VH-VL binders against dITP/XTP pyrophosphatase. Designs and how they scored, part 6

Target 1, 211 residues: dITP/XTP pyrophosphatase, of Hydrogenobaculum sp. (b4u8r9)
Amino acid sequence: MKLMICTSNKKKFEEISSILESLKKDENLDLEFVKPPKEIEVEEYANTFLSNAYLKAKAYYNAFGIPALADDSGLVVEAFSDNLERPGVYSARFYKDSFGSHVLKEEDFKLSKDELNNLKVLRLLEKEENRKAKFVSVVAIVLSNNYGIFGEGELKGHIAKEPFGNFGFGYDPIFIPEGYNTTLANIENKDKISHRRQALEAVFFMLKKML

## First folded at step 20 (VH-VL)

Design m06 (from m01 with heavy chain R54K Y102R)
Fold by OpenDDE, look of step 20:
Structure m06 (fold): chain C 211 residues (1-211), chain A 124 residues (1-124), chain B 108 residues (1-108)
Amino acid sequence: as target 1 above (211 residues)
Amino acid sequence: QVQLVQSGAEVKKPGASVKVSCKASGYTFTEYYMEWVRQAPGQGLEWMGWINPKSGGTDYAQKFQGRVTMTRDTSISTAYMELSRLRSDDTAVYYCARDSPRYSDWEYDAFDIWGQGTMVTVSS
Amino acid sequence: SYVLTQPPSVSVAPGQTARITCGGNNIGRKSVHWYQQKPGQAPVLVVYDDSDRPSGIPERFSGSNSGNTATLTISRVEAGDEADYYCQVWDYDSDHYVFGGGTKLTVL
């Protein structure tokens, strides 16, 4: 069976593919992971990881008739919970979010998007004692018009005082997983503990039962 | 379908207050920020502020601080914008607009759905 | 305050390409959105994040943004494209949404 990995994020695609290949080998599943034939516009309505993942997967399934996998992931900072659980679904573009926008200035925009996102989180937490955070990932697989499965993963931790490490992407430089004393960006084999792997394992477990 | 329906036209005297309503339908009201923009006759668009329907949090343009109040009733998916101490230069069409995460990488800056507008006339 | 500058008017013949500019300091580092407004109607989002197009908007509408200028391009202009067009950005220094002054597109 073919399974489309539906993401426009190159780094995310690589990570997902790597994890899926590993899981495939471990579970001895007859799956072929493919890219969609083309990128399609996906209208995402809801401000939840699950809804967004589902909508994306559904759209690609409808377009190509091939089982479609999509994920939505983000960082949730507990101190921001009163404001639609930021960064949350806005993780990728948190630097442009109206929430807490005052902490970024025009001169900061010489930085990369990832750096801006990290900087914003750090500045917003500058006077905050509660630095608890978690990565959340939801993976949805649409197998037919009326049937889908999903898995969820979560990695708890806290936000570091400053960025550290060169591995990974996104918020990895400022996130310290529970049980560790360093950031994700300083952990080479983070896939073993990643929220995305957890989500993928969960959904693969269900998928395996169906095959 | 997703839509925003605003209250009808208002005529007010200087010094009075006006409260415009914006009813949302077709989507989860609390998951999107609601923006308010006005447009004076023959003029451009002017941002007034936003409300977070989930928390009730607001942020107003500095020009309107102390004079504008944005509220919401989640039970009926309705946002309100009240402008007090009205003056003649407040005469404008007032719009509510959804700030949607549907576009881009979940940015909070594109207004994808607009109300039909509410004309507010301030005259002595 | 951050200012967006648009030409007050642009005229094009049917079938030609219209280009509406939006000038702003280092605007290329911002996300620019464009709205179309026809007389007596509410604005309609036609381009977001510099170059992305909402569903339902014709492919004739495109956008670009670099340096100090964002541009809305309307190819194969039709009579129905006659409207006011506004660019928009978020100003991080003042925490304000900023609109351009608008450009009236006339189809000759």
Scores: ipSAE 0.007, ipTM 0.530, lowest interface PAE 10.5, mean pLDDT 89
Fold by ESMFold2, fold request of step 24:
Structure m06 (fold): chain C 211 residues (1-211), chain A 124 residues (1-124), chain B 108 residues (1-108)
Amino acid sequence: as target 1 above (211 residues)
Amino acid sequence: QVQLVQSGAEVKKPGASVKVSCKASGYTFTEYYMEWVRQAPGQGLEWMGWINPKSGGTDYAQKFQGRVTMTRDTSISTAYMELSRLRSDDTAVYYCARDSPRYSDWEYDAFDIWGQGTMVTVSS
Amino acid sequence: SYVLTQPPSVSVAPGQTARITCGGNNIGRKSVHWYQQKPGQAPVLVVYDDSDRPSGIPERFSGSNSGNTATLTISRVEAGDEADYYCQVWDYDSDHYVFGGGTKLTVL
């Protein structure tokens, strides 16, 4: 069976494929991971990671008729969340999101987008006792016109009082994973705590039972 | 502070090889891809290839296939680019540049930190 | 093989606005990055993902991308902005990064 890894980024394709090949090792499965024949532009407009991952995988499946894998991921801060996880699907662009926009000032926009996102989270939590958060990754595989599978990975933790560390990107400088006393930006080897890997492990578990 | 420091200028004869080093500091070497770019005198930037410093996996621009080898030594956070069978038109400044994190949930593919450059002159 | 086309040079008076274009087939569907290179120096990222700025880059630098043209805009140009500017994309079909030919910005 061929399974498209639906990303136009070569490095993301390599990383996802590498994890899946590692999981396939010694499993004797008729499974091949392939690059989509062409890039498909997909608007990820849904409110959940699963819906966005599905939209992308479905678009590629509809275009090429090959089983399709896609993902979506982001940060979820418990204190910001109601019936909608936040920043959630807006994690990369949280500084632009209407929720909590009042804490950013015009002068802050000299900062990079990652710094703006981090600053917004920190200011929204300034007087908040509940600093619980998690990174979430959802992987969806569309196998046919009307069915598929999905898996989720989580990295639980909390938001630090201030940024720390020089390793990493995005929210890493303000996220302290459960079981650690420092931020992701100060952790040297992150392979063991990858929420993307967890999501891939979950879908692979289900996929191999179907093969 | 995040920094990439490259080896010094080199003068080579046609047919020789050159190996340029790029030492990273201030970040986890294996969490970011490393890119190599060159610039001939008075010319623009030309992408040569990249290395995944965790796995050692590489990909090279078609123009350099068979002549370039990119390697790394994770124990000293150093990437290397070796170009063989040098020609006069290989005279250029060679740059290393940091690229997107391996574990990014976002597709971040810009070259945000560059080494100072290494001048390689190929002359008879 | 994907090609990015930039004008060889752009001249602007101090205090005015410079616009540097980067042409490519359907470039509006790609993420465009811009680098500044001053004489004898390494390139510096000034705009990424079409319109976002890295930390430390003045708000005078902005970008846009639609259709077949991406544009780097530098408002209130200063003498210190005199440099070569390169656009860059990842090209899916060829599996490689592509740089534009560069634009020399001259502040008169």
Scores: ipSAE 0.449, ipTM 0.800, lowest interface PAE 3.4, mean pLDDT 88

## First folded at step 22 (VH-VL; from k03 with heavy chain S100E)

Design g05
Fold by ESMFold2, fold request of step 24:
Structure g05 (fold): chain C 211 residues (1-211), chain A 124 residues (1-124), chain B 108 residues (1-108)
Amino acid sequence: as target 1 above (211 residues)
Amino acid sequence: QVQLVQSGAEVKKPGASVKVSCKASGYTFTDYYMEWVRQAPGQGLEWMGWINPRSGGTDYAQKFQGRVTMTRDTSISTAYMELSRLRSDDTAVYYCARDEPYYSDWEYDAFDIWGQGTMVTVSS
Amino acid sequence: SYVLTQPPSVSVAPGQTARITCGGNNIGRKSVHWYQQKPGQAPVLVVYDDSDRPSGIPERFSGSNSGNTATLTISRVEAGDEADYYCQVWDYDSDHYVFGGGTKLTVL
């Protein structure tokens, strides 16, 4: 069986493929991971990780008739999350999401997108005692027109009071993983994609039972 | 501060090989992809390929496939690009550039930090 | 084989707005990045993901991307903005990063 890994990002394709090939090692499975023949535009994203992952996988399945894997992931901060996980699906563009937008000022927009996202989280938590957070990944596989599976993974932790380590990409400068006293941006050899790995493991386990 | 420092200029004869180094400092070397780009004198930028310093995995532009090898030494935070069977039209400044971290949840990338460049001149 | 087309040069008076275009088939479906390169220097990222700025880049640098054209806009142009500007995308079909040919911005 061919399974499309539905990302246009070559580095993400390598990462996901590497994890899945490692899981397939020592397994006698008729399973091949392939690049989609062509990019597909997926519009009007939903407000949950599962719905977004499903919509992308379904669009590729509908276009090519090949089983399709897609994911969606982001940061979830407990104090922001009432009936909706936040920043959630808006993690990459949290700085322009309407939730909590008042804490950002016009002068702040000289900062990069990542800096703005981090600043927004930190200001929203400035007086909060509950700083619990997690990275979440959801992987969906559409196997046929009416059937699919999904898996979920989490990397638990909390939000630091200030950025620490290499101020770099994403939320890593402000995210302290469970069991550590420093941010992801200052930890070497920590599996920073354990949530994605967990989600892939879950869906691979289910897929293996079907092959 | 985040910095990429490259090896010095080189003069090579046609048919030889060159190996350019790129030493990273101020960030976790294994967390970010490394890109290689060249620029012939008076010309534009040309992408050559990337290396994932964590895994050692690479991907090369088709034009350089079979002639380029990208490696790294994580113990000294250094990436390398080797170009073989040099021709006169390989005369260029060769840059390393940092790209997005391997754990990004965002499906876009940009080259945010560049090395100073290494001039490689290929002549008899 | 994906091609990005930039005008070879753009001239603008100080204090005015410069617009540098980057043409490509369906480029509006891609994330476009822009680099500034001054003579004898390495490129510097000035706009990424169509319209976002890295830390330290003045807000007068902005970008847009739709259809077959991406545009780098530099408002209130200063003499120090005189440089070559390159657009860049990732092309899925060719599995390559592609740069435009570059545009020399001249501040008259």
Scores: ipSAE 0.537, ipTM 0.830, lowest interface PAE 2.7, mean pLDDT 89
Fold by OpenDDE, look of step 22:
Parts: sequence; structure tokens; C-alpha cells
Structure g05 (fold): chain C 211 residues (1-211), chain A 124 residues (1-124), chain B 108 residues (1-108)
Amino acid sequence: as target 1 above (211 residues)
Amino acid sequence: QVQLVQSGAEVKKPGASVKVSCKASGYTFTDYYMEWVRQAPGQGLEWMGWINPRSGGTDYAQKFQGRVTMTRDTSISTAYMELSRLRSDDTAVYYCARDEPYYSDWEYDAFDIWGQGTMVTVSS
Amino acid sequence: SYVLTQPPSVSVAPGQTARITCGGNNIGRKSVHWYQQKPGQAPVLVVYDDSDRPSGIPERFSGSNSGNTATLTISRVEAGDEADYYCQVWDYDSDHYVFGGGTKLTVL
């Protein structure tokens, strides 16, 4: 059976397929990981990671008739979770999100997008005692028109008072994972705490039972 | 401090192979994609390909398919680029450059750290 | 293949503003990165993701990207800014990084 890894990023495809290949190594499964024949436009305007992952996977399945895997991930700050998880599906573009937009000023936009996202989170949490947060990854696999499976991975932690560290990307400088006393931007070997790997392991476990 | 240190200059004959090394320090070698770029004398930059030091996965520019091999030794945080069947137009400075983390959700990031370059001269 | 077009050279007087363009079909939909390269040295990232600056890069360096043209702007140009500048994008069709031909910035 072929399984499409639905990403336009070839590096991401390599990473995901590498993880899945490692998981499959000791399994006698007829499974081949492939790229979609072409990229299709998928509008991801859902409010949850699962919904977005599913929509993407479903769109590719409908387009090509091959089982399709898609993922969605982001940061969730507990203090921002009134009606909709934030940054949530807006993680990459949180600086543009209408939620809490008042904390950013015109002069702030001289900063990088990552810095803007981090700054916005920090300013919004300035008066908050609850700094709990988590990275979430959801992987969805559409196997047929009527059947899909998914896995979820989480990295729990909290938001630091200020950015620290020079490694990584995104929110790494302001996120302190559970069990650590420093930010992701200052932690080596992040593979062991990868929420993406956790999600892939979870969905692979389910997939294995189906094959 | 984060840096990439490459091996010294090479002089090769046409048809030979060259293997350039790139040692990383100051960061977790396996966390970031490593890119290779070359530059012929007086010419512009040309992308060759990338390697994921964690998995060993690679992708090469079509121009170099079948002739380039990118590898790594994680025990010494070193990436290697081997180019075979050398010809005169392979004469260039070869660079390694750090790209995005392997766990990134972004599209394609910029090359933020570069090696000092390795001059490879192919001459009969 | 996707092609990025840069002017071969740009000249400016000290204290003036230099603008280096990078042309490409619908380049405004891509993320453009810029590198500075001085003679005998490796390239240095000066602008990424169209307009973001790495740490340590002066605010004099800025970028924009729209339509078919990306632009690197260097304000209050100094003698030390004399270098070659390259734009870069990822091409989804070929799955390749693509560099512009480079622009030689001369400070008069």
C-alpha cells in the first residue's frame, strides 16, 4: 500500500518518512511512503489542528485516490484558550492574529516574524500568572472515503519570562518544556521530545493494526 | 560560538573524485540540515543539495545527480560532500552552510551559518 | 527552471541609499533571502523571509517583496557595504534552491 505524505516541503517529507521508515523497520508491512503527484491547494481555515490535518489529508485523498497523511501543529497557551486555542492554528502567523493585536505597535514590526510572535505571546502573558503552554502535533491519515485515523503528540511546558537561547526556531526561545529549566532554544537533541514524532508513533500504531 | 570549518584546498585531475569535509561546532550538529553551495571563479552561487545529519537523508540538485554524494559522521559532527568524475568546470569554491532545523514546520529557511569555503581546482 | 534576475552592478555614493532588485515570476509569493559576499569571503545572510534581519545585521539593511520584484535596500551606505549581493528562493516546481546572478555594489 502506498501512503502519501502530504507536504510541499521535501525536507519535511524526508523527515516524516524517515521516522515512519524507522517505525516500520521491524514490522512486516507492505507500506511505501510517497509524495503526492502534485501539490494541490488546500484551504486550512479550521479551528483545530485535527480539523486542518484532516482537511488536508482528505483533499489529497480525493484528488489522487491514495491513502494520505497530513499533519498540523502549533503552540497552545492555556491562558489564551477562552473560545479558541491560541496561538493554535495561528501559531506561524500569530503576530497577524486579531486576538491580542493591541499589544503590538507599528514600531515592533521591525522585528522578525518569529520575534513578533514571541513578543506578542510575552506581552499578552505579562499580567498572567498561568504561563502553562504546550506544543501540539496532530497527524491524520485518510485511508478511504469513510475511514480515517489520527495520532496526537504533545510537549507540555510553560512560557518563559523572556527569550533565551540561540538555537531552534519559532517559539523555541520562550518555551520551557516540562522537566527542563531552560528553553527549547537552549536544549540539544530535541528529537527525544518531539511532539511530531510522538504523533507519528501514535498514528503508526493505529495504522499497523489496520494492515 | 556556532561555526563551520571546512577542509583545505584540493587540486585534482579530470576524472578524479574530491571529498570536502565540514565540521560543525557550537550547536547540535544533527539538529540542522546542512546545505552545500559552490561558486566558480568570478561566478555566482550554485546550490548543490542538502543532507539531514540526523537521518542521513539527502537531496541533490538535478545537475549533480549521480555524481555527488553527501554523507555525515555524527560522532565528530562532520558533513562530507564528494564529487566524482571531476571536470574543469567543477573548479570552484565549495561551501557548506547550516539551514533550518529538521523539526521545523516552516517552508524553507535561509542559510544562516557558512563555512569558510574549500577551493577545488580541476586541471590536467 | 525558475530564474532570478539581478542587475549586474549598482553604484552609490557614501551616505546614499542603495537598492538592489531581484526579479522573478510571482516572486512576491515566495520567501526571498539575501546574502552579502565580500571578496575572498563566504556569503553572509543579511535579510531573510523578505524583510527579516538576522541578529547582528544593521537596521540599514532592509528587504521588501511584492509582485515580480524583491528589493534589498541599504540605507546610509558605507564603504564597508561594497560587496556582491545575492537573492535566493526555493522553487517548488523543481525542488531546488535558486540564486540570483548577483549584484556588485560599488561605493563611490
Scores: ipSAE 0.376, ipTM 0.788, lowest interface PAE 1.8, mean pLDDT 92
Fold by OpenDDE, fold request of step 24:
Structure g05 (fold): chain C 211 residues (1-211), chain A 124 residues (1-124), chain B 108 residues (1-108)
Amino acid sequence: as target 1 above (211 residues)
Amino acid sequence: QVQLVQSGAEVKKPGASVKVSCKASGYTFTDYYMEWVRQAPGQGLEWMGWINPRSGGTDYAQKFQGRVTMTRDTSISTAYMELSRLRSDDTAVYYCARDEPYYSDWEYDAFDIWGQGTMVTVSS
Amino acid sequence: SYVLTQPPSVSVAPGQTARITCGGNNIGRKSVHWYQQKPGQAPVLVVYDDSDRPSGIPERFSGSNSGNTATLTISRVEAGDEADYYCQVWDYDSDHYVFGGGTKLTVL
């Protein structure tokens, strides 16, 4: 069976396929990871990681008739989240989100995207007692019409009072994972706490049972 | 603090091979893709390919397929680019550059950190 | 193959606004990055994702991208802004990074 890793970038394809190939070792599965024949337009308008992942996977399956894998991930801050997870699907562009937009000023926009995202989170949490947060990754595989499986990975933690560390990107400087006393940006070799890998492992486990 | 430091200038004869090194510091080497870009004298930037330092996976520009090999040594946070069967038009400054992070949700990103460049001269 | 087209040179007086264009088929649907390169130096990222600035880059540098043209705008140009500027995109069809030919900005 072929499984399309649905990404527009061979880098991501390589990254995901590398993990999956590792998982596939010694499983004696008839499974081949392939890139989609071509890129298709997918609108990711959903409010959840799972929905977006599914929409992407489903779109590719519909287009090519080949089982399709897609993923979505981001940061969720509990204090910002009610019926909608935030930053959630807006993690990469949280500084542009209407939620809490008042905390950023014109003079702040000299900062980078990541810095702005972090700054917004920190300012919104300045007087908040609940600093719980988590990174979430969801991987969806559509195998046939109206049939799919998914895996989810989570890295629980909390938001630091100030950014710290140089090893990382995104929200790493302000996120302290559970079991640690420093930020992700101050932790080397994050393989052990990879929420993406966790999601892939979860969905692979299910896939394996089906093959 | 985050930086890439490349090996020194090289002079090679046609038909020979050159191997340029790029040592990363100030960040987790295996968390970012490493790109290689070259620039001939007085010319523009030309993308050569990338390596995933974590997995060792690579992808090369079609122009260099079969002639370029990108590797890494994670123990010393160093990436290598080897170009074989050198010819005069391979004379250029070769750059390593940090690309997108491994755990990013985006499929591509800009090259935010660059090495200082390595001049490779190919002459008979 | 996807091609990015830049003017070979742009000249501006100090204090004026420089605009460097990068043309590409439906480039507005792509994320465009811009690099500054001074003589004898490595390129420096000055704008990414069309309009975002890295830390340390002055707000005088801005970017836009729509249709078939991306534009790097440098307001209140200074002598130190004299450099070559390159645009860059990821081409989904070929899975290659593509650079423009570069634009030499001269400050008169």
Scores: ipSAE 0.025, ipTM 0.605, lowest interface PAE 5.2, mean pLDDT 90
Fold by ESMFold2, look of step 22:
Structure g05 (fold): chain C 211 residues (1-211), chain A 124 residues (1-124), chain B 108 residues (1-108)
Amino acid sequence: as target 1 above (211 residues)
Amino acid sequence: QVQLVQSGAEVKKPGASVKVSCKASGYTFTDYYMEWVRQAPGQGLEWMGWINPRSGGTDYAQKFQGRVTMTRDTSISTAYMELSRLRSDDTAVYYCARDEPYYSDWEYDAFDIWGQGTMVTVSS
Amino acid sequence: SYVLTQPPSVSVAPGQTARITCGGNNIGRKSVHWYQQKPGQAPVLVVYDDSDRPSGIPERFSGSNSGNTATLTISRVEAGDEADYYCQVWDYDSDHYVFGGGTKLTVL
């Protein structure tokens, strides 16, 4: 079967395809990973990773009639999270989100987007004892109009007291993964994508049982 | 300090090949895609392709397919771009540029660090 | 192939605001990046993802993107802002990065 990897980002397509091809190695499966024929604009209006991943996969499935894989991911900080994971689906634009907006000042907006996001997290945690956090990835596959499967992965850790490291993107400078004593910005690349690999492994395991 | 340092200027004859090097320092070379861009004298920027230093995987702009080869040596944190069967209209400054990291869940494909450029002159 | 159109030049007096446009079909649906290039130098990223700045770029550089036009805005223009400016997108259909033709900003 063909499975669309539904991203318009060329590097994300390569990374996801590479992981799935690695998982397929030495498996005698009739499974081919393909680029969608056309980019589909999908507004992410849901408030969970699964719902957003599903909306994207479903839009591509509806457009092309081919099984469709999509993902959504972000940072989850335990102290901010109640019935809704936070920053959650707003991770990339947390600095603009209404939750906790009071900790950012007009003068802070000299900083880059990533620096603003990190600063907001750090200030919200200033008086918090619980600094537990995780990166979460959810992968959804729409197999037909009526059903699909999903999987998730996580990279557990906690939020540092201050940023470290010159190497990284997003929240890497403030995230210390479990089992380490430094931020993700200083750690070798395999650990940085473990949550994505876990999610892909989960859906691949289910697909294998169906084939 | 993050930087990309490229090899020196070259003068070539039509039909020859050129191989430009780009040495990375101050960051983990294999975490970031490397892009190649050229600029003919008095002209704008033209994308040539990228290499994933981790895997060695590449993608080339259609204009250069069959003539360009991008490679790397991870032991010395160096990327290479080789352009063969040179023509006079290949005269340009060739840049390497770091793309955002492959592991970013919020990646937007901006070229955040550039090498100093390598002038390649093709003349008979 | 996807085409980005920039004016060849823009002139602005010191202290005023420069606006450099980048036109493209439905460009508002793309992430637009902007690079500054001074003569004999490599480009420098000044705005990415429409409106965000890399660390170290002054706040007077800003961007917007909607419809068929993205705009780089430089407020309180200084003589040191004199440069060529290029917009850039990724185009899914052609599988290419595309740069605009460049705009020379002159500070008079």
Scores: ipSAE 0.515, ipTM 0.826, lowest interface PAE 3.0, mean pLDDT 88

Design g05
Fold by OpenDDE, fold request of step 24:
Structure g05 (fold): chain C 211 residues (1-211), chain A 124 residues (1-124), chain B 108 residues (1-108)
Amino acid sequence: as target 1 above (211 residues)
Amino acid sequence: QVQLVQSGAEVKKPGASVKVSCKASGYTFTDYYMEWVRQAPGQGLEWMGWINPRSGGTDYAQKFQGRVTMTRDTSISTAYMELSRLRSDDTAVYYCARDEPYYSDWEYDAFDIWGQGTMVTVSS
Amino acid sequence: SYVLTQPPSVSVAPGQTARITCGGNNIGRKSVHWYQQKPGQAPVLVVYDDSDRPSGIPERFSGSNSGNTATLTISRVEAGDEADYYCQVWDYDSDHYVFGGGTKLTVL
């Protein structure tokens, strides 16, 4: 059976396929991980990672008739769960989302998009006592028109008061994982706490049972 | 401080192979893709390929397919680029450069840290 | 193959604003990165993702990208800004990083 890994990013494809190949190791599964024949447009406007992942996977399945794997991920801040159009879901473009009182000015464009995102989160949390947050990764696999499976990975933690650290990307500078006293941007060997891997492991476990 | 330190200059004959090393320090070597770029004298930058130091996965530019091999030794945080069947037009400065984290869900494709470069001269 | 086109050279006087263009088909839909390379040195990232600036890079460096043209803008140009500048994109069709031909910025 072929399984399409539905990403336009070849590096991401490599990473995901690498993980899945490692999981497939020592398993007698007829499973081949492939790229979709072409990229298709998928509208992802759902308010959950699962819905977005599913929509993407479903779209590719419908387009090509091949089982399709898609993922969606982001930062969830618990305090914002009821305040956002997409409750608690933050993307790379969060700084542009219509939420909060801050209007981007010229001086704001001196900052990187990541910095803007981080600052926005911090501003919104300024008066919040609840700083709990988690990175979430959801991987969905559509196997047929009426059947799909998914796996979820989470990295729980909280939002720091100030950005710290020089490594990583995105919200890493403001996220402190459980069990740590520093931000992701200051943590080495993040593979051990990879929510992506966790999600892939989870969905693979389900997939294995179905094959 | 984050830095990439490459091996010294090489002089090779046509048909030979060259292996350039790139040692990373100041960050977790396996967390970031490593890119290789070369630059012929007086010419522009040319992408060669990348390696995922965590998985060992690679992707090479089509031009170098079958002739380039990228590897890594995680124990010493070192990436290697081997180019075989060298010819005169392979004469160039070869760079390693750090790219995006392997766990990135976003497209951070810029090379933010570069090695100092390794001059490879291919001459008869 | 996807092609990025840069002017071979740009000249500016100190204190002026330099604009280096990078042309590409629908480049505005891509993320453009810019590198500075001084003679005998490795490239240095000065702008990434169209307009983001790495830490340590002066605010004089800025970027924009729309339509078929990305632009690196260097305000209040200094003698030390004299270098070659390269734009870069990822091409999804060929799965290649593509560099522009480079622009030599001369500070008069």
Scores: ipSAE 0.472, ipTM 0.823, lowest interface PAE 1.4, mean pLDDT 90
Fold by ESMFold2, fold request of step 24:
Structure g05 (fold): chain C 211 residues (1-211), chain A 124 residues (1-124), chain B 108 residues (1-108)
Amino acid sequence: as target 1 above (211 residues)
Amino acid sequence: QVQLVQSGAEVKKPGASVKVSCKASGYTFTDYYMEWVRQAPGQGLEWMGWINPRSGGTDYAQKFQGRVTMTRDTSISTAYMELSRLRSDDTAVYYCARDEPYYSDWEYDAFDIWGQGTMVTVSS
Amino acid sequence: SYVLTQPPSVSVAPGQTARITCGGNNIGRKSVHWYQQKPGQAPVLVVYDDSDRPSGIPERFSGSNSGNTATLTISRVEAGDEADYYCQVWDYDSDHYVFGGGTKLTVL
């Protein structure tokens, strides 16, 4: 069976397929990981990681007729996530999401997108005792018409009181992983690979029972 | 301190090969891709390829396929780029650059840290 | 293969705003990165993913990307901003990183 890894990023393709090849190494599986023939545009308009991963995988499956794997991921802050994981699927564009938009002011928009996202999270948590958060990765596989499986992984931690670290993009300057006393921007990023690996392990476990 | 330090300038004759080294420090070498870019005198930037230091996997720009080999030694956190069958138009500054790792909530592929560059001059 | 087009040069007076364009077919669907290169130096990432800045880059550097054009904007230009500027994307179909030809910013 060919399984299409639906990403336009060559390094992400190589990393995902490498993890899956490692999981396959000692298995008697007729499974080959392939690149999509063409990049296609997918409107990912859903409110959950799973729905967005599914939309992408389904779009590629419909276009090429090959079983399709896609993922979606983001930051989830417990205090914001009463009925919907937040920032969730809006993680990259949280600064312009309607939830909590009142904490950003006109003068803040001199900041970059990532700085705005981080500032919004920090201001929303100024009065909150609960600063628990996690990075989440969801992997979906569309295997045939109206049939698929999914897996999930997470990196638990909490939101720092202020940004810290010499380097880092995204939420790394404000995220402190469990077991650490500093932000991701000041430590190795192996844990980001780890939550993707967890999701891939979960879905691979299900997949091999079907093959 | 995150740093990429490259080997010194080289003068080569046409037909020879050159191997440029790039030593990483201040971060986990195997967690980031290493990119190679060159710049001929007075010209723009030209991408050559990348290596995944963890797996040793590579991807080369079509122009250099068959002439370039990218390798690494994880024990000394060093990446290498070897260019064979050198021509005079291979005269350039060769850069290594670190590519940011993928984050769970977005997919970036920007070159955030660059080595100082290695001048390779090819003339007879 | 995918082509990025930049003007060869842009001249701006100190204190004014410089805008450097990067043209490409449907570039608005891609993540655009911008590098500054001063004479004799390695490139430095100044904008990534269309509009974000690495740590340590002044907020007067900004970017936008829509349709067929990405733009690097440098507000309140200083003499120290004089450099070559390159845009860059990943192109899925050709399996290549592509750089624009570069734009020389002159501050006069």
Scores: ipSAE 0.358, ipTM 0.750, lowest interface PAE 4.0, mean pLDDT 87

